# VH-VL binders against o60147, part 232

Target 1, 175 residues: o60147
Amino acid sequence: MLEKNKYLYIFRHIQTNQVLLSQGNVLKKTALFQLPYPLQKPVAPNGMRPAKLRKDHWVPLLKVEFPNESMFQSVFMQLLNYRKYRSVQPLTSDLLKLPIPVRRRKIMRQEVPNTIADLADILNKEKFPENSVRLQLSDKSDSEYADWPPSVQIDSEEIKLSRGFREKTTVDEAR
Short names: E, the ipSAE of ESMFold2; O, the ipSAE of OpenDDE; V2, 0.75 times the mean of E and O plus 0.25 times the DockQ between their complexes.

## First folded at step 11 (VH-VL)

Design yc5 (framework fv_tocilizumab; at its last look DockQ between E and O 0.46; V2 from the best seeds 0.00; counts 0 for: pae O 6.1 > 2)
Fold by ESMFold2, look of step 11:
Structure yc5 (fold): chain C 175 residues (1-175), chain A 119 residues (1-119), chain B 107 residues (1-107)
Amino acid sequence: as target 1 above (175 residues)
Amino acid sequence: QVQLQESGPGLVRPSQTLSLTCTVSGYSISSGHYWSWVRQPPGRGLEWIGYIYHSGSTTYNPSLKSRVTMLRDTSKNQFSLRLSSVTAADTAVYYCARHEEWLSHFDYWGQGSLVTVSS
Amino acid sequence: DIQMTQSPSSLSASVGDRVTITCRASQSIRSYLNWYQQKPGKAPKLLIYDASSLQSGVPSRFSGSGSGTDFTFTISSLQPEDIATYYCQQSWSTPYTFGQGTKVEIK
């Protein structure tokens, strides 16, 4: 039986480690709006937006499979709010003492673990049925950034794609 | 090209419910973005009323929340506004508008529909 | 609620003049600031989004700058077709709020 579920896709930039959320397995150009635009010099402390979407520069980080749109929407909207909240928090005094390029790199390198931790925190607070949410990572050790609730089934297989979230169709081709 | 068109009665009596419908063409309201109502009293500024997210979730301006309901009909590609218990202060041009999913700027607007509340 | 204070409320300028309008937010909105033009009897039209990004099809004489709480909108060389009321709007958080508008006239 062929079912269509709702997926949350998360990408990582190969150079900066910035993170993009997506509702589809291919990034749209407008996904770059999630990143801060550099409106002044020096560049904003929590990252900067690339001028163009280079799809070969964004690789899968993880995907989350939800059985329905309602569960997806609840998690997705909360994750967006976590990212907005983090983007306006004061930097620590230790970070402020660093040269701006060094500070920027340190902040960007935290986007992956922070996003994973935020996702797990949201899922821990939700009341989803056991094993109703399937998580697949490109690097399974990344699951160690957080503690996952019983609702999450972590896939034993890693995402092996170097670009996008393309999967082979193994069902009977809807014959 | 995305286009939005308001429809509904231009005259509403005090204490009744104002009802407007926005018909969208060139884009499916369930495919993305936020779908909003904004109003402008004659000679005055703009006030955001609320939105429906493409998933169906709604958020309303707290100043109007107790009187506002928004719904959608995805089969007709329409979304609607109901504003209850209207007074003369609710006389305005009502616009439907789309705003971008991430930055929330209003990139497409309807032509506007004047609704007069006469006592 | 985030209050948006726009200045001036109105202005008159000659064709070719540089026109500047300011907008202040009651709290930081980072770059979530948009500018609209509204001609009499018409719907608002988006000119600038994300504080400084020019909307497609908008003439380059329009520009925006600023971040945080203080923002500026500029028409580098006023044209007759630019007679309108201009609004800033924050899109950082709901309720989305607009400035009270700046009426631009040619004299």
Scores: ipSAE 0.153, ipTM 0.701, lowest interface PAE 5.5, mean pLDDT 85
Fold by OpenDDE, look of step 11:
Structure yc5 (fold): chain C 175 residues (1-175), chain A 119 residues (1-119), chain B 107 residues (1-107)
Amino acid sequence: as target 1 above (175 residues)
Amino acid sequence: QVQLQESGPGLVRPSQTLSLTCTVSGYSISSGHYWSWVRQPPGRGLEWIGYIYHSGSTTYNPSLKSRVTMLRDTSKNQFSLRLSSVTAADTAVYYCARHEEWLSHFDYWGQGSLVTVSS
Amino acid sequence: DIQMTQSPSSLSASVGDRVTITCRASQSIRSYLNWYQQKPGKAPKLLIYDASSLQSGVPSRFSGSGSGTDFTFTISSLQPEDIATYYCQQSWSTPYTFGQGTKVEIK
């Protein structure tokens, strides 16, 4: 299972576009603690932390393969720090003018591009070897959210990961 | 149930290296979480020393970074702390603890091991 | 480093009293704050995590609230077994830091 530690999976919620980082292709329930609203117990459609992980509500956003576990962990932790940092930043005046539900939705919609941008920024700073990091996206257009360093090789194939966990097999494709 | 237990010498001479081991039972360190050391001087508060992941990745308190080394042995389900060049200021009860990967709250603690630095 | 300032340093209250402890962070830590109970000669015990989440097995008389920089820990009805030192801890960023502690005694 050592290989799983080389892979970063990012999932998005199908309704709220919230983002979860995963060390491996299977979402763990503890991943929900990444969501920034612990004081409330609303359901995921409200753009908050759900009480239970519904794996089927999460779809793959991207998969990143690193040369080794050390590089993965470095980037993974930095991504979490970036996310935390954003969570404590003051809201813009424009956002504050919006009703709370609308504001929340808008913030949630920004998670995908922000996460991608963060990843690119981190990788740019890390200065990994050329083409040492493989990036596979569910939607290739998402790569446009950032400028990628030479260390990143964008896979021409889209990610074939089922909702919440495991890659699709040929059997799954036949269904 | 997850249990942590510190072990090591209770007395260390100045300038020597403090060495402690935490043995984890009821949970594999390879399953996740971060494994930390926290110390508490007598009658004082708590100071986080650092943590180690099962992969060997470590993060130390900058105040102690130059003197701290943490290791893990997944085969023994243990992780260890080494603190070099100790002084009387390093006299404390040392705790090993597990903290959650995302929120980093320490949910399980060892009983603590008193280490006294004395000549 | 993030400084955690806990208040008061000590307090004495009667059984059944409401006890309130505050913790202030030198910068915003969102909800990444935890509360621990430490009895003499024992390791700290997690009571509250993520500012307001009650740890499993912890009595409901314990609670936490707050976000950003100001946090509150409450014992709704102080019991004799609650004699201990209580600590807040930020888990926003490393190095993780603790408050100086609040010693709770019974009159």
Scores: ipSAE 0.025, ipTM 0.630, lowest interface PAE 6.1, mean pLDDT 87
ESMFold2 (binder alone), look of step 11: mean pLDDT 93; pTM 0.950

Design yc6 (framework fv_tocilizumab; at its last look DockQ between E and O 0.10; V2 from the best seeds 0.00; counts 0 for: pae E 6.6 > 2, placed apart)
Fold by ESMFold2, look of step 11:
Structure yc6 (fold): chain C 175 residues (1-175), chain A 119 residues (1-119), chain B 107 residues (1-107)
Amino acid sequence: as target 1 above (175 residues)
Amino acid sequence: QVQLQESGPGLVRPSQTLSLTCTVSGYSISSGHYWSWVRQPPGRGLEWIGYIYHSGSTTYNPSLKSRVTMLRDTSKNQFSLRLSSVTAADTAVYYCARHEEFLSHFDYWGQGSLVTVSS
Amino acid sequence: DIQMTQSPSSLSASVGDRVTITCRASQSISSYLNWYQQKPGKAPKLLIYDASSLQSGVPSRFSGSGSGTDFTFTISSLQPEDIATYYCQQSWSTPYTFGQGTKVEIK
């Protein structure tokens, strides 16, 4: 029996700013399936899926502790759906007006703010009890991308970027 | 190696409840992935019925949702399908299947169990 | 609901022929399109996932392509053992839906 999970872990790609959601503090290779492109491509500029998981390219963005597994699963699935919906949206006219190199950079910059805004939107809708959701960030200024509901308590301690989420070995990383 | 096996009665009378159990070996149904039922009427195509999450959360095909209940028993590593008020239209081979957590392709299937609805 | 339309509904081809099956989704599903092979009396078997990714252990003569709404499945050189019904399936959103199937026969 695996322990009931109540933690959401979010990683950021150091080069592309792509975001991956995880149920565990270590990314599984299958996490790359969250990105909409095939695994066979070896490089993932501008949102393309890499051919393999390079764990040294993915650093902590944030960690969320929920009151229970049911709430975690609801938020996790909603975040995945928000990202899938966004992935099929046509580029805005403002983006299409930009030169291609500038457009690519702007798109990459949006992944982190979009994910954080999505998370806050979901938490505002769910009406969780006050201070029941603990949020820890690698960069506390990232909390400024959204307005957080009373249910969210933002931890004063930042996640150390070079260390990642893993403080000890866990058995919850089964295939 | 992951294996799924359906069990349950092969004959159900009209208006009764169809009940099937899927027993999973080689992988814990609470470890991840999603666990589905898919059916195939004789000579027809495939219809997804629904899936169950490891915490008991379910999503059902809207075409069937008023009649479908799915549950799981983590201590037995099993999940089940209950389809109420069956008619001859519910005669089908019923498959249990695992689908991948993010891309949702069905990578492991049971062998299938034919359920006939007949008086 | 996302409707999946396969064509053709059946085909006959000679051993060694290139076989092509198409699948159209009623709305964009990005690359969330999978292909299955089903032989009589057996469960479906996954061949292709994510539009073009070959499942482990599947022969390389099987391939897939496409994105958005239009997808193609190809058998580069048809073999006698490839006699089966082939299904596409969208995994973009629930309810997950399958094409009506394409029966492939050898002449």
Scores: ipSAE 0.068, ipTM 0.679, lowest interface PAE 6.6, mean pLDDT 84
Fold by OpenDDE, look of step 11:
Structure yc6 (fold): chain C 175 residues (1-175), chain A 119 residues (1-119), chain B 107 residues (1-107)
Amino acid sequence: as target 1 above (175 residues)
Amino acid sequence: QVQLQESGPGLVRPSQTLSLTCTVSGYSISSGHYWSWVRQPPGRGLEWIGYIYHSGSTTYNPSLKSRVTMLRDTSKNQFSLRLSSVTAADTAVYYCARHEEFLSHFDYWGQGSLVTVSS
Amino acid sequence: DIQMTQSPSSLSASVGDRVTITCRASQSISSYLNWYQQKPGKAPKLLIYDASSLQSGVPSRFSGSGSGTDFTFTISSLQPEDIATYYCQQSWSTPYTFGQGTKVEIK
């Protein structure tokens, strides 16, 4: 099993494309607090914070391995700050013209590229050693959302995690 | 129910090696979780020593890393702590505990074993 | 290392009183904060994990809150059996560290 302390996992919701950050390959329920729109009882398909974490509704977007725990912590907290900052920014005039449900969906669809871009930006600023950060994506095309610094080595192999948790086994692949 | 029990000598001489074993019942250490040691000097707070995974992977407190060795025996469902070059400062109640794998809280503890370092 | 600072170091309250203990981390630990109860001569017992999650079998009078650097542990109505030392513990990063403890006594 992978140690959680130097690994960042980013998950996306299979329906809404909302993004959750995780320290480790298993989502915890408190990760839902990353979502800006709370929901009393309905589930995530409505594009809000679900009441309960359904791990099977989340798939891995990417995995980042840092040289050490300190670097992970720094980047993790910065990512959260970037998200928070965006959540309080005024909406564009184009978005304001849309009905609320449509607007929410559009904003959520931008979470994946925004998060990837944020990560790249943070890493560019941190100036980590060359090839010291390992990035593994579930979809290699997602790497195109940003220019990556020399510190980032993108793996040729795609991430092999099951939904919301644990690494895929050979049995899982056969299903 | 998961149960942990520490065993080992209660008295160790200075410069010798403290050795304790934790026997786990009601749960296989090979099923997951991390297995930790925590100590508490008399009248003082708690200090995390380190943990071991069933694979043999270990992580130690940097303050003790040079003196600590943790091992596991999956066949016996046990894990152990060795602390070398002990001094009076190592006198403490030593606890073994189950460490949750991802949130890293200690949900099950042994009763603790007092180890006194004395000449 | 992350330092955990509890306040107060000790307190005395009456049965039925609301008791509040605070824990501050030297850096942000998100919600990776746990609370333990330790009675004399006994091992610590997990009460709260992940800042606010109540451990199974623990009375509902115990609760936790907070995120980032500041956390709060609460006993809504202090009972005689609650006499103990309480510890916070960060599980954000190794080495895992504990607060110095808060001794709770009854008047």
Scores: ipSAE 0.019, ipTM 0.629, lowest interface PAE 5.8, mean pLDDT 88
ESMFold2 (binder alone), look of step 11: mean pLDDT 93; pTM 0.951

Design yc7 (framework fv_tocilizumab; at its last look DockQ between E and O 0.25; V2 from the best seeds 0.00; counts 0 for: pae E 16.0 > 2)
Fold by OpenDDE, look of step 11:
Structure yc7 (fold): chain C 175 residues (1-175), chain A 119 residues (1-119), chain B 107 residues (1-107)
Amino acid sequence: as target 1 above (175 residues)
Amino acid sequence: QVQLQESGPGLVRPSQTLSLTCTVSGYSISSGHYWSWVRQPPGRGLEWIGYIYHTGSTTYNPSLKSRVTMLRDTSKNQFSLRLSSVTAADTAVYYCARHEEWLSHFDYWGQGSLVTVSS
Amino acid sequence: DIQMTQSPSSLSASVGDRVTITCRASQSISSWLNWYQQKPGKAPKLLIYDASSLQSGVPSRFSGSGSGTDFTFTISSLQPEDIATYYCQQSWSTPYTFGQGTKVEIK
């Protein structure tokens, strides 16, 4: 249990590219509460929060190992705050010009880069010791979404999917 | 079922430190959630004091931050509140509550403990 | 801090009446709004979370709606056991704050 508490997993939905934060590699059903309430008007697209967690629809985007649970907890909470902040931000005029289905897709597709950027921003502010934070990505190219501080060591190996996760599809490879 | 119970002195003198303990049963505080204190002066509304995570990480209401200390004892499945330099304004029913991990509502409450500050 | 303003501060209604309480946040809190019932001498009890989600075990006559800054709590048919003070609470950001409460009485 102790080891689990220093690991941040970020999952993405295979189809929608929505993002969920997780403490450890097992998604809890309550994680879905990170997603906008489906009946909210009008800030978040309707239906963004599924009724049930389908674990097999979520794949790990990245894994972050922190030196200790305290550092993890700090970053985790900050990430959640960033998500909250974004959830209430007005839509840009460009997005408002798009049809609703297209708009929804566009917003969802931004979650991955936004989350990665948020993580980097938080870590830059925290000023952790050099190479104290280990970052492993499912797709190394995703690291390009942000400038990482010296505290972050990017693992040369990609995340290996554990039991219960869907394997990479051709769609994933085309990203 | 999750149960919370406040315990501590019901009377505190001015300038002293209010100390309360919340004992949790039916759920391990180490399993997650944020463990909170909320107070309610007689006939008044509710004020959130702060919460503590099982790691020891705390977040306090800025209005009370300078006087508040929260601790946890995972071995006893307890968490505590200390409020220093109390005045009559700190007279209240103090509740401990479980703060839901994601949506941050208070889903389980203790019955509350009245603490009166009086000379 | 986010200020939560409830209206009305008190109301009296008859059994079976529809009761509506409003809560306004000083800034947008999305759906991060909860409703509690507090009976005299008792701890608050969670009724609604995430603006409109009914807590398990809570009667269906209780409901919540709203998003952003304006929220509504409704008792579709007031019952004698519903005599209490009701509070809204924002869970958007710390410090978490409550409305001043609405005292509900029966005529």
Scores: ipSAE 0.478, ipTM 0.825, lowest interface PAE 1.6, mean pLDDT 90
Fold by ESMFold2, look of step 11:
Structure yc7 (fold): chain C 175 residues (1-175), chain A 119 residues (1-119), chain B 107 residues (1-107)
Amino acid sequence: as target 1 above (175 residues)
Amino acid sequence: QVQLQESGPGLVRPSQTLSLTCTVSGYSISSGHYWSWVRQPPGRGLEWIGYIYHTGSTTYNPSLKSRVTMLRDTSKNQFSLRLSSVTAADTAVYYCARHEEWLSHFDYWGQGSLVTVSS
Amino acid sequence: DIQMTQSPSSLSASVGDRVTITCRASQSISSWLNWYQQKPGKAPKLLIYDASSLQSGVPSRFSGSGSGTDFTFTISSLQPEDIATYYCQQSWSTPYTFGQGTKVEIK
């Protein structure tokens, strides 16, 4: 059977900057299982995990193209493990000094840089062929959170947020 | 109101297969959540056996995995447990339970069915 | 597998007493810990989920706290209807595992 390219899609929340990983260009509501509840007593709003998936609140962060399924699955599962591991680590003394609302906001806002750094760490360790992995970002400056291996080709074009991850229309390509 | 009810034989001979069915009312087993079996030997603690996810995929306790099969019949809103090659150690009250999709707690339980493994 | 250790294994207390049960996980499970009550001859009933969240319809005398590996369940004022065995259960990863249980009796 023909080996088809596989994509990793990463979304961020427009207000909290929390991160969700996806195998598809549209989030399933079960993706919320990736988010832990907070370590402290719940406050309003509903902790770190929203009660429901509001698809209009999740926008593209980045997209990664792999040449085959096995490379995709290896990276995807490792990313999930990094997130789970980070979620159980004790809070630092600096974080514990902060008021709870500020602490939670700071923790959530670290998800974008942490996820990007984790992705790069995994790709550096995987020893993939040069230029075999294409990375496209919504904000190209986010690539600065990490050092990328030779296997990664960073796309010069940013993802257009108004279109999500869906492909460009024929009209856009004609210009 | 969600209700779960176990059914099946209360006596099984050693080396045979234990079979139980859970009938669910008030919620479709294909609409959400995980659908689990949990057992409790008389006078002892609880052991999770496995679940079937609302999409149909299964996960089993590694300690029982070689002997366990779970299936569902969505038209009857039922899910089932088969445990092969039973011994006296498999004597227990068997519960079916709904396993909350997001936080993985058991929010609804059946009344339980005692299954005795005896010659 | 994640081992869950409850303490004590049993206790006797008077009506109105404060009762405390502890649960320790063999590795960090964050807040993914639940508490169940099992009355004699009945199925378990969920009381507390996500370490400290009270299930709907459960009396406020029941509470839970903790994170990581060490968790506490408290009955602030024991009532006659609270005679039961109480179990903690981790939902961090499969296989989901339960503590050995704590029998609570009225003396």
Scores: ipSAE 0.000, ipTM 0.494, lowest interface PAE 16.0, mean pLDDT 84
ESMFold2 (binder alone), look of step 11: mean pLDDT 93; pTM 0.950

Design zb1 (framework fv_gimsilumab; at its last look DockQ between E and O 0.04; V2 from the best seeds 0.00; counts 0 for: pae O 8.8 > 2, placed apart)
Fold by ESMFold2, look of step 11:
Order: sequence, then structure tokens, then C-alpha cells
Structure zb1 (fold): chain C 175 residues (1-175), chain A 121 residues (1-121), chain B 107 residues (1-107)
Amino acid sequence: as target 1 above (175 residues)
Amino acid sequence: EVQLVESGGGLVQPGGSLRLSCAASGFTFSDYWMHWLRQVPGKGPVWVSRIDSDGSSTTYADSVRGRFTISRDNANNTLFLQMNSLRADDTALYFCARESYYWGTGWFDYWGQGTPVTVSS
Amino acid sequence: EIVLTQSPVTLSVSPGERVTLSCRASQSVSSNLAWYQQKLGQGPRLLIYGASTRATDIPARFSGSGSETEFTLTISSLQSEDFAVYYCQQYNNWPLTFGQGTKLEIK
């Protein structure tokens, strides 16, 4: 669909702070392949891939609206490749000194700020027209992880969940 | 063991239609983004179309938008390209390709052998 | 859209030689570049992604380097099965584009 190809959705895991990118406001099972699979890539020391997508564990982090498909696809691909690049980098000596569970948690806590910084870096390099890209966050303070180019208009309204990968609560909202 | 086998190419008149198929085996087809590309002999490949793992999102090169339709049948591990309003410059060898393990990154780890399409009067 | 220009167009070489192929992008593609090998009558085979990372089961004689706009594929000791056409492909910007190819021929 036209609308889906124009929006980039980014989700955060409520426990680990891992990040998933999506073309839609509902995550698909295959999005989990963005996270390293331990047995397939021994040089990917970060990340943990759950066996199944737990819909209640992933919440919106931000949404980006692009004026056309070409801009969306370019940014989407570049973000995924930034994440791949970082996942295969050698660990620092300070990280290697940590016990593995502590090391992984420290790396995962950086995924939100790193992803936001990556997005801003891409948008600064692409030289898009002023105010052509609309950014909406679930928590406006997260915009402070990066300096945004003139092409980005940060929406003053935070994301409000009405539908997504979270199931409707048991509260009777139909009445 | 991963295999992609294209079929359905042939000779067709300008303005005609043709439907290409790509049979996939050796991997979980429904987990992967799939593409069609085409190549004129002696030249580099040209990207044509992409489809998401469940078929919910499709993207097309400008040169084929509105004329070609990509689709997939995950139950039968088959990718399709419906080509309508064919023109002489659609003449090429058509490949299906699988995106790599690093989902949505834009490069292809497996390609088929190609199926030829010739559009001439 | 990003144009990739490969040089030379054709290269005549003998087995055992070291071969260097070039790919130039019309604008920066960071390190988002892949190399493919295509033999007559076959589909392309992925050699390198991320400018310098070898794909699964690719022999160590293949190596890639470069970034931004200038990229190189090197074959350190050419084998008889390496005579083919080689393509670079960028995946930094949509749409995805390929170079026009470099044909390696036996001298």
C-alpha cells in the first residue's frame, strides 16, 4: 500500500531496549531477523533473538513520515545496514571485561540512542528539502539523542497508541 | 541447497502479457523478502520489483509501475511476476532473487538461473 | 538514481595473476556496496557485501575494499573458474542499482 511505503515505524522492547524497524505499525514475526541469531553468526556478540514475537513486549519508539517511497526505502535500508555494521564491530576492552549477561545488557541499552543518532546522521547526509520529513516520538525527550537537520520537523504531539502490536485491554471500551 | 527456478518466459508481441514464476526450495520461503531483476545480455542487472515476506508490501521500479504486478504464494513456495502492456525494452533475462539473512538490507544472496522474455513483433 | 561505473570493461588475464577491478559511484554510498560474479548462462553469485565482507563459502582470494565513491574487488591468484563477469551493486539509496560489469577473459 501507498500509506505503508511512506512511513517508517521503530519499536522498542520494553525489557531489553532492543530496537526493531518496520514498514507498518504492527510488527511481523520476520522482523525478529533484524536481531542476531546466536548460532548463525558467531561474530555478532550483541543482541538476543526471542523464539517468538511477543506482541506485548514491543512498543512504539518513533514514526517518520516521508513524502515518497524512494526516500523511505533509502533511509530504511541505511538504518538496517548501520545496525549490521555496529553488530559486527569488535568489542572494546572495557566491554570484554564484563560478564556476558552484563555486557549484553549494556550493549542493548545503547540501541535506542544509537538508532536515533543513526537516523539523524542519515537525514543530515541525504540533504532532503527543509521540513520534508516529519518525526513523531512516543517520548519527545528522546529527540535529544541527536541533532536534527532542517529537513526534519519534530511533531509536538507524542504518539498515542490506538492500535498496533499491543492487544486491546480487557476494559470495556466499546461502551 | 537453496534453489530458485524461474519459468514462464517466452516470445510475446508488444502490448501482450506474460506471467513469470519462481519456484523456491531449500529454505523457509515465507520468511524472506523476494525480488525480480532483469538483465539485457552484456549489461548489468536492473532491479524490477520487491515483495515483503507475507505479500503485504510491494515496490516497483518506475519503468514497470502500473504494468507489472509482483505476488507470492507462500503455501506453494512460489513467486510471480505478472507483466502486462509489454514493450520492446522489457526484453531481458528475468531473475528472481532472495534478500540476504540481514533482512531488508538491499543485497541478494541467492539468484535463479533466469527465464528469457523477448518482446518483438 | 546512483550510477555505478566499472573499469575496465574487459580485462584479459592469465590464471595465477592478481586482478583488481574498480567501481565508482556517482555519489557516496558509504560502505553499502556488494560484488557479484556471473558466469555464462548462470545467475549472479554474491561475493562481497558491505564493501569488504566476504559472503558465505567465498574463497579468501576474493577481497573488497573502498568506501564512499571508490571501490575495488581484488582476486589475489586467479583460478580457471574465476573467468566471468563481475558486477558491483549499491544498496545505499533507492532504487537499487548495478554497475555495467567487468568481463574477465583468458589471455
Scores: ipSAE 0.578, ipTM 0.817, lowest interface PAE 1.9, mean pLDDT 85
Fold by OpenDDE, look of step 11:
Structure zb1 (fold): chain C 175 residues (1-175), chain A 121 residues (1-121), chain B 107 residues (1-107)
Amino acid sequence: as target 1 above (175 residues)
Amino acid sequence: EVQLVESGGGLVQPGGSLRLSCAASGFTFSDYWMHWLRQVPGKGPVWVSRIDSDGSSTTYADSVRGRFTISRDNANNTLFLQMNSLRADDTALYFCARESYYWGTGWFDYWGQGTPVTVSS
Amino acid sequence: EIVLTQSPVTLSVSPGERVTLSCRASQSVSSNLAWYQQKLGQGPRLLIYGASTRATDIPARFSGSGSETEFTLTISSLQSEDFAVYYCQQYNNWPLTFGQGTKLEIK
């Protein structure tokens, strides 16, 4: 399905609040590459990059509908770049005072608001048509983490997906 | 060949309901966003509603929001428009149209022939 | 909503003539404009998208130009089958809107 390339899904881990970006509503194993290698065994809540993708541990945070694949790709890549940039930034003195596991958890808890803010920032810099980008949130209150440009239309309905994947239907299996 | 065939139009009294259907063929229906538009004779088309490929997202014109519901059955390659609380100004020829998602969004590469809806006492 | 005004409302022309249709937007729509042809008893047919890109299987005699608020559809040499109503449509802002149309009729 070519149309799925127009959808950005952001998932959060139910325990660690880590975030994964997905092209489409099905998380792929390759999405785990977005997470850093752990210094220790990747077990939640202390885990970073698990060895295996547990789709049932991820819930959709938001869904973004873009006008076309090119716009999606642009935003997707920029989001990844923002994440990388953040990961290489020096830690604050306050964070450095914390034990490594505590520090890691604290950083992970900030991934959701940071990602939302990043998305808004990226979209503000882009000059997309008005109301051309649709944003659907699992929790509408999460939209308050950022100021959205006129190009973004926030859906009045919340996302209905409850897991990090789309369950296969008979129709899907035939495709 | 891409084909869209609308049906379900007719005469209805104000406050009544109609359900329009659009049968799609000649392409992978489930891959495309679909739209309903309507046109009064002698006037330009007016956008009514949009639905994405899997039906998870729908959009409506202000004039029909709360009264019309767009849906689709991908298994049967059919697009629907449930119209409730119809009023006289809903009278028009109703078209289903395919959005050309390959190049972007917002224009329609294929249209049906339309089904007429008349709301009158 | 963005209002698209087409001109002229009606144009009487003969086969072989060069035809120029105008579409004006009430505000900028960038290049997010499409043109359609609609014959009597038929649904619209896509001619141009992106203001200037000809759709598949559309004859070369059709061309689109313009940006922002001023757009033009040109038929270099009118054919007998080209007598129809032509609509412009913007997709820069929601809701999507169409012009009132220009009718090409035989002179």
Scores: ipSAE 0.013, ipTM 0.586, lowest interface PAE 8.8, mean pLDDT 88
ESMFold2 (binder alone), look of step 11: mean pLDDT 93; pTM 0.944

